# Ledger of designs, part 7: VHH binders against Lactate utilization protein C (lutC)

Target 1, 175 residues: Lactate utilization protein C (lutC), of Deinococcus radiodurans (q9rt57)
Amino acid sequence: PLSRAEILHQFEDRILDYGAAYTHVSAAELPGAIAKALGNARRVIVPAGIPAPWLTVGMDVLRDEPPLSHAELDRADAVLTGCAVAISETGTIILDHRADQGRRALSLIPDFHICVVREDQIVQTVREGVEAVAASVREGRPLTWLSGGSATSDIELVRVEGVHGPRRLQVIVVG
Short names: E, the ipSAE of ESMFold2; O, the ipSAE of OpenDDE; V2, 0.75 times the mean of E and O plus 0.25 times the DockQ between their complexes.

## First folded at step 1 (VHH)

Design v7 (framework vhh_vobarilizumab_d1)
Fold by ESMFold2-Fast, scan of step 1:
Structure v7 (fold): chain B 175 residues (1-175), chain A 118 residues (1-118)
Amino acid sequence: as target 1 above (175 residues)
Amino acid sequence: EVQLVESGGGLVQPGGSLRLSCAASGFTFSRYAMAWYRQAPGKGRELVAGINSGGSTSYADSVKGRFTISRDNAKNTLYLQMNSLRPEDTAVYYCAKVPRYSYEFDYWGQGTLVTVSS
């Protein structure tokens, strides 16, 4: 198996190969990294499960509780989510739409997606990634597969059809 | 439901000009790259010009300097200004919504015929 450092390096290389932006920060640096990634994008959609400390003064936070209309989502500059698991060997991030990712529309409608990945969510192989979301699949939860700024299914074991996604993806690994 | 409706085609003499329009509906026009394709009899569809959501443009070598693609996001309309038209530009011209993702379908209009002849 690969060391943790090798797994992290491979993940970064794959994400960058797909054209997404990547940064790796400590927990203390995370709010600043999110603010930097947003830049001049002001209206950011935030699912209910996102920790309040991730959000800095100056963000125009649009919480999806109660649910925002399609028009409100379309007017947002960005969406901030966590994830379910990330797969190093393919550079894939999987969302299962739990509280820190929110409903599917949040990742499909805004054009800029900032996705926070905890270092411990990154697994080496596709098999490990599929295992990590097995419970969500059994519950009938939808999955979104992220690569290169667009939701695209490049995983041979699981294909997700008809999924749209944002044109820009910023991955922030925290740990 | 995605709809693309082209207009502005017609018969024109070599060296003449035409402006094609495409009225788009059923999707968030400003979020998508748009393109013009053409198809001459016996040939496949070929890309003529493209414009992304940010306004950057690309052109087939055969039309560079003669054609200009543009968009009006407020009107959900795509344009193709065609100058210095040549007989080889004769084709049905199609407006297309460019897929953002590998499994998003291409959507094409019904096309508008451009004939360049004397």
Scores: ipSAE 0.000, ipTM 0.112, lowest interface PAE 11.9, mean pLDDT 80

Design v8 (framework vhh_vobarilizumab_d1)
Fold by ESMFold2-Fast, scan of step 1:
Structure v8 (fold): chain B 175 residues (1-175), chain A 123 residues (1-123)
Amino acid sequence: as target 1 above (175 residues)
Amino acid sequence: EVQLVESGGGLVQPGGSLRLSCAASGLTFSNYAMAWYRQAPGKGRELVAGIYSGGYTSYADSVKGRFTISRDNAKNTLYLQMNSLRPEDTAVYYCAADFRGIAAAGTYYFDYWGQGTLVTVSS
């Protein structure tokens, strides 16, 4: 088994290898890191479950109630989500579309996705990742798998291939 | 390469019926959960109906009793029978397929999407 430090290092390496942006910050630094990632992007889709302390006064928060159209999602500058679990060995992040992620369209249509991952959500193996979302699958919740690369080497992994995702992904690990 | 090709869309009067088809190629069709999604003008994409590889089906509340999803594994084809159509059913309808990680009926994650077929319900 890998140590926690090795798991975190491997996750960073996989994310960066895929061309996504990566930063690791403390809880106190998180709002500033989100603001920095957004840059000039102001119109941000924010699912209802996102903690208020993550938001900066400069954001124009877009709520998905009532549901935003495809055109409205496409015109947003960014979407901010949490995640369900992240898998170190593959550099995969799984969303189960709970309140801090929102419905699938929120993470699939906008061109820029900022995904916040807590350190304790990062597991070493695909098996552990699948187990972490087993309850959500049994509940019938949709899953979205964010992989930085287009390739798959494991036929048994769930992958949303052929569906357009964000062109830019910023991963912010907090802990 | 995997292809999902939808057909059967068109213009229909309120109260009318349409049957959509999705022809699949490049995959072992019987192993896949299949679903119909739709995106209406000014709305997000939503799940309409799903069918697991074992035949279990799931429906959105808005279409229960009016729409029927079915599959023909011998023909590698997914169907959606739409009855009692309403103007609010107007949308582009998408076929979707998922092989890996199918754990429950009515799952919404997908490996592959079709290009969509337009359904317009209007007088």
Scores: ipSAE 0.000, ipTM 0.089, lowest interface PAE 18.5, mean pLDDT 78

Design v9 (framework vhh_vobarilizumab_d1)
Fold by ESMFold2-Fast, scan of step 1:
Formats: structure tokens, C-alpha cells, sequence
Structure v9 (fold): chain B 175 residues (1-175), chain A 118 residues (1-118)
């Protein structure tokens, strides 16, 4: 068993290993961290249930309701979501597509994904992660796993880039 | 809607073969690298094989020489040909899309169950 601090450090290490960016901030710092991650702040796609306090006045916010087309999602460089649970030992983030995450297209199509993870959503093991989303599975919700793999994370040839060019994931841990 | 639907699983005896398929929709399939993952009871997800947009492939050490990943962009379909199956290959198999760095985006749906037993 790892301490809480060790779990958080392991999560950061795993996230960075598959090329994602990572920051850890307080709740008060979260809107500023999101704005900083956006850089030259342009349009950000958000699901209908995104918490209002996460957004700043300077953001050009596009809500995915009614659903935006593939072309519209591809044109918007960034999407902001929460998550269902995160798994430290593998650096995995699971989305169960509740209101603060939105439909699957939001995690796939935009080239830049900013994912907010609360500290209390981070568990150590895959078993704990699966248990955390058991209710969503019982409801028939789809799951999306953002992962560099489990025990086979050392398969380096899989890391060759595709035709879409560099894609970005920014993980912001809040708490 | 973005969907990945796995099929082709089943019961097979040791030494047998199966071919898995993954039908993709709701995105431009040819623009994304793809992968197969598996999860056995009581285990974490294991990356099995990957394929780039250009067709370059990679495999986990446990399946090298036995499994072949391929794609058909005209049909928006990903395949996994599994030969010389072993009891330890028993798992639910999932297809996945690569998007960020070395990480993969996989859809935790039903997957397709492969059982290797006599």
C-alpha cells in the first residue's frame, strides 16, 4: 500500500510517461491553470455540465449542446472535461460520460484535451478504478479509458505518431 | 457518434485460431493509430498490439509471432488475427484509438470475450 503522497507522485509520473502535461493546483487556482493551459485563449468546447467556477470571463466557451459536428469539434483546438476516476499505478483516467465529461466525441476529436481530476478521484489500483465506475457500468454508460497501457507500457513502437500530428493532453489535478 | 464495436470472440481450444474485428464509426478512421488491449479476470488492461496510420505494427512480447494486427481503411475496420492460442490468452479484448503522446484512448464497452480452453 502506498501513502496518499506516493499515490499522487506515481500518478504524475505515469501521466508524464505517455507524453501528457501535468499540473497540481488548489481549487482557487483552477480557473487560472485552465486559462494558462489554453495559452493564446481561443475557443474551448465544454460539456453541458461543466462547473461554472472552472471558467473565466476571458474564455470563448462553446457548449456541446446541441451536439457539434465532427468538423466543428476538429476546428476547436481544445475541450475541457472532468473525469470519473483516475488510476495511479497505470496513469489511467476513466470517463463515464456523465454531464461534466460529455459524449465520446469530445475526448477523441479535438486535438487538445484539458482534463480536470480531483485529488479524491485518484485511486491506486485498476481494481479500485473499476469499482469506482461500477454504478455507471450498471446504468449502461460507455467508458473511455485514457491510458498508456498497463503492465505492457514498455511497448515503444506503439508511440510512433499518426498523420494528425502532435495531440495534447493536459491533466490538472485539483485539491 | 464515436463508436468502436468489437466482435469475433468465442471459445477455442489451445493451438486454435480466432480473428477479432473492430468496427469504427463517427471519426475519420484513417487519421488515427489503433490498438488492441485485453483484460483477464483479476488483472489490469494489457496492451496487445498497435498499428500506425501507415501500417507499422508493434506487439507485446507475449504475443509476438502468434498475433497479427491489421486495418482496412476502406471498411473502417481493425483486425487481430490470433494463432496458436494459449489458455493465458483468455481475456476480454478491446480496440482503442491512439491520440496523445504514447497513450491510447480506448472505449470501455462490452469488448469481445476470448476463452481458450479444452
Amino acid sequence: as target 1 above (175 residues)
Amino acid sequence: EVQLVESGGGLVQPGGSLRLSCAASGFIFSHYAMAWYRQAPGKGRELVAGITTGGSTSYADSVKGRFTISRDNAKNTLYLQMNSLRPEDTAVYYCAVRKWGSGYLDYWGQGTLVTVSS
Scores: ipSAE 0.013, ipTM 0.445, lowest interface PAE 8.4, mean pLDDT 82

## First folded at step 2 (VHH; from l9, 16 letters changed; framework vhh_vobarilizumab_d1)

Design l9v (at its last look DockQ between E and O 0.01; V2 from the best seeds 0.00; counts 0 for: pae E 17.1 > 2, grease 24.9 > 24.2, SAP .796 > .668, placed apart)
Fold by OpenDDE, look of step 2:
Structure l9v (fold): chain B 175 residues (1-175), chain A 120 residues (1-120)
Amino acid sequence: as target 1 above (175 residues)
Amino acid sequence: EVQLVESGGGLVQPGGSLRLSCAASGFTVSSYRMAWYRQAPGKGRELVAGISSGGITSYADSVKGRFTISRDNAKNTLYLQMNSLRPEDTAVYYCATLYSSSWPTYFDYWGQGTLVTVSS
């Protein structure tokens, strides 16, 4: 098993490897990091469970209550979510679509996904990741796995972009 | 071209201090996670300290409270301040960065290393 520091290093490596943006900040820096990641993006889908301090000044917050149409989701500039667990071995982020993540459509339709990951949510192995979401599975919650599209690249030595999901992913690790 | 060049290693007595430098070129150190590793004779390479792109630092338990990783963005240089050095800190210290993919390696660029010897 890797040390905690090594796990964080590995996670960052994998995230960057498959073309996502990555930053690691303290809790106090998180709102600023979110604002920076957003850039010119203003219309931001915010799940109900997102902490208020994460919301930045100038953000045009779009709530999914009642559920936004696919067209509305498509017109959003970004979606801000937490996650269920992250796996450093593969750079995978798993969503179980609890309150801080929103329903699955929020993770699939908007072109820009900002995902906040707490340090304690990062595990090393896929096995550990699976175990971490076992309760969610038992509850019948849907899972979405964000892991880029590097499998073909590894074999063909040509990077292939994913065909679905956000075109831009910003991972912000906080802790 | 990406390049990392370590310096600052040398012989120091127990309890002494050293400051290692890693001059980076070809990329911006503040844009990527940087780390110091070390490899003692007969041992494997181990993580010593890391600093994220956001500036969050992490340390191996063995060096926590004694070592400090930092960077100077203007100089594009990574540092490792080593205080209260111990004989067991004797190793070749390497600077590393996550610039691109290098599975199964955690970092894709490494310096040549600088030797730190702690001995009375």
Scores: ipSAE 0.016, ipTM 0.293, lowest interface PAE 8.1, mean pLDDT 87
Fold by ESMFold2, look of step 2:
Structure l9v (fold): chain B 175 residues (1-175), chain A 120 residues (1-120)
Amino acid sequence: as target 1 above (175 residues)
Amino acid sequence: EVQLVESGGGLVQPGGSLRLSCAASGFTVSSYRMAWYRQAPGKGRELVAGISSGGITSYADSVKGRFTISRDNAKNTLYLQMNSLRPEDTAVYYCATLYSSSWPTYFDYWGQGTLVTVSS
C-alpha cells in the first residue's frame, strides 16, 4: 500500500494525465482557489450543501431549488461540487449526489465542473472506493464516476443517452 | 428541424475583412452555446470563437483582437466579423451549437460551412 504522500502524488498524476486541471490548497486558501479557477465566469451552480465560506462576492450563485431547467443548466458558466470519494490509482472521483453535489444533471450538463476533494476522501484502490460508497449504494443513491478530462479534448466523462459530461474539470484538493 | 446555414465567405486580400453569418432555424440561438470553427486543408477543425447563452465570448489566441463573435437574437443569427485577415485564416468556417429537442438528450449541430480564402 502507498503512503498518504504517495497516494496524493498518484492522484495528481492521474488527474493531470487525463487532462483535468489540478491544485492542492489549504482550507483557508480554498475560496481563493475556487475564484481563481472561475476566472471571469460568473454564473455558478452551487448545490445547497456547499459551505457558504467557499463562495466569494464575484459569483452569481444559481441554486437548484426549485430545480433548474435544462436550458438554465446549459447557460451556467460552471458548477461547484464536493464528492463522496476519490481513487488515486485511477484518477477517479465518485459522486453519490448528496447535498454538496446535487442531482446528476448538475454535473452532466454544464461545460465546466469545479470539484472539491478533501484530502481524507482520497483512497488508493477501486476496492477502497467501492467500500467508501457502499452505504450510498445500499440507500439506492445514484453514483457518477468522473475520470477527468481537459479543455483541449472532447473526452466524454459520463455518457447517458447521448449526453456527454463537461469538457473542463478543475479538481481542487483541500487539506 | 434544426438547421444552421453559413454565408459570407469568399476571396479576400490579406488585411481585408469579411463578415460571416449563420442563420439558425428550429431553435433559438440565445438559448444555447454557439461557436465558429474552422478547418484548414489537411487539418482538423479548430475552435475560433464561442458565445454562451448569456453572451460571454471566447476566442482562440490566433484570432483575438481581429475577430468578433456576435448574435442578433431578433434575426436568430450568429455572426463572425473577421478583420485584418491573414493567409493562415484560410479555411472552411462552420457554425455549430449544442442543442436538445428532448431531455436529457443533447446533439451537436453543424452547418455545411463557408469557404474563406485569404490570398493576393
Scores: ipSAE 0.000, ipTM 0.115, lowest interface PAE 17.1, mean pLDDT 80
ESMFold2 (binder alone), look of step 2: mean pLDDT 81; pTM 0.808

## First folded at step 4 (VHH)

Design n1 (from l9 with I56S; framework vhh_lunsekimig_d3)
Fold by ESMFold2-Fast, scan of step 4:
Structure n1 (fold): chain B 175 residues (1-175), chain A 120 residues (1-120)
Amino acid sequence: as target 1 above (175 residues)
Amino acid sequence: EVQLVESGGGVVQPGGSLRLSCAASGFTVSSYRLYWYRQAAGIERELIASISSGGSTNYVDSVKGRFTISRDNSENTMYLQMNSLRAEDTGLYYCATLYSSSWPTYFDYWGQGTLVTVSS
C-alpha cells in the first residue's frame, strides 16, 4: 500500500498527466487560489452548497436558482464545485451532484471547471472510490467521472448530443 | 531511506546502443514522476527525459526518436534505452525524482550517475 504522501503525489501527477492544472493550498489560501485560477474569468456558476467564504468580490456569481438555461451555462466563464471523492490511482474525481456540485449540467456545459478537492476525499483505489459513493448510488443520485480536461457520465449512452464537458480543468486540493 | 542507483553506462561506438537502469529503494516509484538528466564536461546538467506516474513521457529535442524512457513498477526500476548514439551524447547520466514523505514537502533525490562515452 501507498503512504498518504504517495497517494497525494500520485493524484497530482495523474491530474497533470491528463493536462489539467493542479494546485494545493491551505484552507486560508483557498479563496485566493480560486480567484487566481479564474484570472480574467468573471461569470462563475456557484452551486448553492459552496461555502460563502470561498467567494471573492471579483466574482460575478451566477446561481442556479431559478435553473440556468443551457445558453446561460454556455455563456458562463467557469463553474466552481466541490466533489464526492477523488481516486489517486487513475486521477479521477467523482461528483455525486450534492449541493456543493449542483446538477449535472453545471459541470458538463461550461468550458472551464474549477474543482475543489479536500485532502481527506482522496482515496488510493477505484474500489475505495466506488465504496465512497455507494450511498449516493443507492439514493439514486447520478455520478459524473472527471478525468483531465473532460467530464464523463456513468451513463455515456444517455449523454445529450453536443454536451462535451469542460475543456479546462483546474483541481485545487485543500488541506 | 530513499535511494536511486544507476547502472548500464559504458563505452560505445557512434551508432551503438546502451540501456541504462535506475533501481529505486525506500519508496514506491509507481507514484512518482521519474527523470533522466545528462551532464557533459563543462556543461550544466540538463533534463533529457521524464516519465509521469501515469506513463506520459517527454524528451528534449536532441534525443527524440533515439531514446526511450520506461518504468517497471513491479521491479521498482526505471530505464533509458539509448539508440543511435552520437559523440554529443557523452556524459554522466543521472536518474532523479522529487520525493515527498510528508506532503506537501518535496526533496530532490539523485543517483550517483553512470558514465556514457561515445568514442570517435
Scores: ipSAE 0.019, ipTM 0.516, lowest interface PAE 6.4, mean pLDDT 83

Design n10 (framework vhh_lunsekimig_d3)
Fold by ESMFold2-Fast, scan of step 4:
Structure n10 (fold): chain B 175 residues (1-175), chain A 119 residues (1-119)
Amino acid sequence: as target 1 above (175 residues)
Amino acid sequence: EVQLVESGGGVVQPGGSLRLSCAASGFTVSSYRLYWYRQAAGIERELIASISSGGTTNYVDSVKGRFTISRDNSENTMYLQMNSLRAEDTGLYYCATRYSSWPTYFDYWGQGTLVTVSS
């Protein structure tokens, strides 16, 4: 059994191993970390459930209300989401597409995904991760599994021409 | 208390081989990225090899193809296999790990093991 610190360090190592970027910050540092990850001002898709204080000045924010077309999503530079749970032993992040993650297309079409993970959402094992999203599965929610620079969905997989997972992932752990 | 202890250094002729070991205690090494550093007299400590918790390895150009870093998580130990040794490989070899507990990162170091490559 791993300590909490060991679980967090393992998560970082696993994420870095498959080429994703990683930053660990306090709640107060989070807006700055998001801004740093974005670099120069960019068109960023923001789901409805993302807290307004996370949004940095100079961002060109694209809201998915009304829903953006595939072409509009493809033209975006990045998407910002939260997550449902993260699994340390595999470096996997699961989205169940609640308000802070938005519909599946938002996390699958843009090439750059910035995913905010609260420290308390990180569990050690795959079993714990699956258990954390069991209610979402029972509700029929789609799941997206993020590992490395790719995102996949194994529930209600609908092929859309031109749809692909993000090629870049930046994980920001807060807490 | 985190502790790292290197062993396996010695005197070897050019072209020879050595296997360095680093035994860890006070933490579970399997969760950590592990590093080997080298320090020659009067020169800053240089990172020469790393291995992630998942087994991905990286090497500085001067040792690529000659050195192999590995880990044994069940023994809480890491290794550096050094082949085709050159005079410029002479130095103190340190194992290290970065312990992260937000908001602080710590590097833990061993005391070093001396490798001398000479005729």
Scores: ipSAE 0.006, ipTM 0.287, lowest interface PAE 10.4, mean pLDDT 80

Design n12 (from l9 with I56S L98R S100T S102G; framework vhh_lunsekimig_d3)
Fold by ESMFold2-Fast, scan of step 4:
Structure n12 (fold): chain B 175 residues (1-175), chain A 120 residues (1-120)
Amino acid sequence: as target 1 above (175 residues)
Amino acid sequence: EVQLVESGGGVVQPGGSLRLSCAASGFTVSSYRLYWYRQAAGIERELIASISSGGSTNYVDSVKGRFTISRDNSENTMYLQMNSLRAEDTGLYYCATRYTSGWPTYFDYWGQGTLVTVSS
């Protein structure tokens, strides 16, 4: 098995291999990293479970309560989510659509996805990742698997004409 | 603790070939992106090739099609195969990696360099 440092570096390498962007920051640096990732675009969809300290005064925050329409989601510059678990050996991030990720449409419709991964959410193997979401599966929650710049599982299985997933992925690891 | 040691440099004629090796110690390369840099007299050190832990490679245009970067994780070693060498390839070649002993600490480690001279 790999050491913790090796697991973290393997994860970065896999994410970069898929063409996604990667940054590793402290909790104090996180709002600045999110702002930098957004660049000149400031209109960001924020699920209800996102911690308030992650947000900067420069953001035009779009809350999904009440739920945003498809057109509103499509016109957003980005969506900001957390995740359920990240798998180092494949560079995969799994969303189980809890409060800090929001409903599936939030991570599928916007063109740009900023995904915050806490360092302790990164596991080495696919087996460990599946185990980490076992409770969500038992609850009947949908899962979204992210690889590089695109969501995979549910887009491949339930693709609708005229619908596309995010084209860009920025991963921010915080620890 | 972390060390990178290059070998394989030498003097060759234009059109010749060399294979550089970079042996790593103090960490396991399989989890790390690895780089080859080159420094010629009068110019700054430039990145010429990289290889990810998954095996994806990238090259600067001037060496693309002539140089091949590869890794052997079981031997904890990285290679640079250099073919069709030109006088302008002359320089000191360095391998490098970005190492961490744990977030938030990162170290950029460089080898000592190995000299490649292409001359007639």
Scores: ipSAE 0.013, ipTM 0.339, lowest interface PAE 8.3, mean pLDDT 82

Design n13 (from l9 with I56S S100L F107Y; framework vhh_lunsekimig_d3)
Fold by ESMFold2-Fast, scan of step 4:
Structure n13 (fold): chain B 175 residues (1-175), chain A 120 residues (1-120)
Amino acid sequence: as target 1 above (175 residues)
Amino acid sequence: EVQLVESGGGVVQPGGSLRLSCAASGFTVSSYRLYWYRQAAGIERELIASISSGGSTNYVDSVKGRFTISRDNSENTMYLQMNSLRAEDTGLYYCATLYLSSWPTYYDYWGQGTLVTVSS
């Protein structure tokens, strides 16, 4: 079986292979890593479930409560989310749109998606990933599949007019 | 087949009320978060209200206190009660849900829309 270190290394390799950006940081380094990923662009959409300590003074935080219009989402520089699970063997990240990910439109409309993955959310196999989101599937929650790339955030998703996937993906693994 | 059908739109004077209905077929709404969107001429479609499977509601500021979203799981229907209507509430109103067909694929299902006109 693969060691934890091998699983993490494989995940990084798969994410990079898709052309997405990757960084691995400690919890203390996370706010700085998010700020660095944003660069000169500071307007970031933040779902309600994102911990306040992840945010820095230089960020213009746009909360989606009440919900932002499509035009506001399109004008944002980035969206910041967590995830439900990440699958090492394929470089796949699954969102089940709980509070730290927000509604589907948040991960589809902005051109730049910063996705925070806790180290303990990374599993080795597709089977383990499916198992991790089984409860969300039974609840009827929507899933978004990120293939580890930045061009599209969903596979086989029927699009609403004016909705697209992000063009850039930054994965930040924390732990 | 998954279908959402809106009804209840019409013409009303400012200060009036309308109740919109969204009837679902082909799936059971009780497990799903449900949404109302609207679109006015020359303006992008906006999310105005949502209700979770557990009954938690959320509203855009412009309708908060005037509109009430609700659901009736036994009738597989959701509603939008609209009070104190204003000219700027004029538009097409859509109900929507996010439906999981097979992991990892899901779909946004939209109704055909119902027209609300606030005039006079």
Scores: ipSAE 0.000, ipTM 0.105, lowest interface PAE 18.2, mean pLDDT 78

Design n14 (from l9 with I56S L98K S100A T105E; framework vhh_lunsekimig_d3)
Fold by ESMFold2-Fast, scan of step 4:
Structure n14 (fold): chain B 175 residues (1-175), chain A 120 residues (1-120)
Amino acid sequence: as target 1 above (175 residues)
Amino acid sequence: EVQLVESGGGVVQPGGSLRLSCAASGFTVSSYRLYWYRQAAGIERELIASISSGGSTNYVDSVKGRFTISRDNSENTMYLQMNSLRAEDTGLYYCATKYASSWPEYFDYWGQGTLVTVSS
């Protein structure tokens, strides 16, 4: 097994290798990192479970209540989510669509996805990642797996049958 | 305990070649993305090349086609082959690992730097 530091370094390496953006910040730095990642983007879809301290005054927050249409999701500048677990050895992030991620369409339709991953959510192996979401699977929750790159069909950012995911991914690791 | 040690710098004439080495100790490089940075007189450190654990490479435009980054995981070492050197390549060359690519930028490990001088 790898050390904690090696697991984090491997995760960063895999994410960057797939063409996604990556930054690592403390909890105090997180709102600033989210704002920087958004840049000029203003219309941000924010699931109900996102902690209020993550939100900055520059955001035009779009709530999915009532549910936004496909066209409304497509017109958003970005979506901000957390995750269920991240797998270091493959650079995979799994969403189980709890409150801080929202329904599946929120992470699949917008072009730009900002995903916040806590350090303690990062596991070394695929086996450990699958075990981490076993309860969600037993509950019948859908899963979305974010892995892969941008330019060719050989690598996909979202592994969901019949649906294309966001083209840009920013991963922010907090801890 | 953990350190990166660079070697291979020197004085070379324009059009010449140098090969830089970076030996890691206290950790295993195979799981890390590795970076070469350059610092010329009067300017901030610039990322010039990177190589992922899987072997994917990236280069800044000014060195593309002239520099080649590589790694040898079995020897825990990273290399930078520099060809067709120009006067503007003069500077201190640093190896590094664990680079946060956006704000705030942090590096976990830096080498000591090795000086490359391109002059006649």
Scores: ipSAE 0.013, ipTM 0.387, lowest interface PAE 7.8, mean pLDDT 81

Design n15 (framework vhh_lunsekimig_d3)
Fold by ESMFold2-Fast, scan of step 4:
Structure n15 (fold): chain B 175 residues (1-175), chain A 119 residues (1-119)
Amino acid sequence: as target 1 above (175 residues)
Amino acid sequence: EVQLVESGGGVVQPGGSLRLSCAASGFTVSSYRLYWYRQAAGIERELIASISSGGSTNYVDSVKGRFTISRDNSENTMYLQMNSLRAEDTGLYYCATRYSPSWPTYDYWGQGTLVTVSS
């Protein structure tokens, strides 16, 4: 029974606890927010279902159609996806690999993931999140859960682990 | 309107202690992550401590073990307990939060409270 605002603030809090970055923008601000998140990272993998208006002239877009090789995915600076649902109470984002997310390799291989979450995709509880992807499960679609490992990290106090550090995640909530 | 007001700063000798308070009005802190920043003369403002809505804390290495951030949701207030103070801790201390009564989300800062550590 959290209010909508409380659900959104809890989601931000959980995402930041994982050491991921978080930004909330209007639909009109979304292309600019994506460009800002990319910064000097130019080469971005874009699934077929990403709307063209989200992309700016500064991007070196790598479309995954036909599918890119694993070597091509590994050399990209970032991947841009949407999501299926986000769970506020745990700070989890679930991908069911529809057109705006692309195949699993897109969310596993690049070092930097920019994930766009619409406000109406954010639910409070794990149960609601599972229910939101039930149709995808029945269809046999793979699921990917995004949750960080740096539970107490903040944006400015990000921890790097080992020679193959964890993936960077930027969450952009639009609504 | 959203407002944060710091207090508790002052002049203290090296090795001393101070407790800073940040009183919030215009919103309920219990759902929000809260931050303490500091700024020394000629240096950019730096994040030194944070506390999540669930109580998880983070500290910059230079204050770890000496400073403790805490929150009292019933009083709509957050605190920074500073122990074993050093001359390098001198500066303006700000509390901050990110609040979104409308979109996009904005950062809110207090006016700051001065901490001077000198013999």
Scores: ipSAE 0.006, ipTM 0.272, lowest interface PAE 9.9, mean pLDDT 79

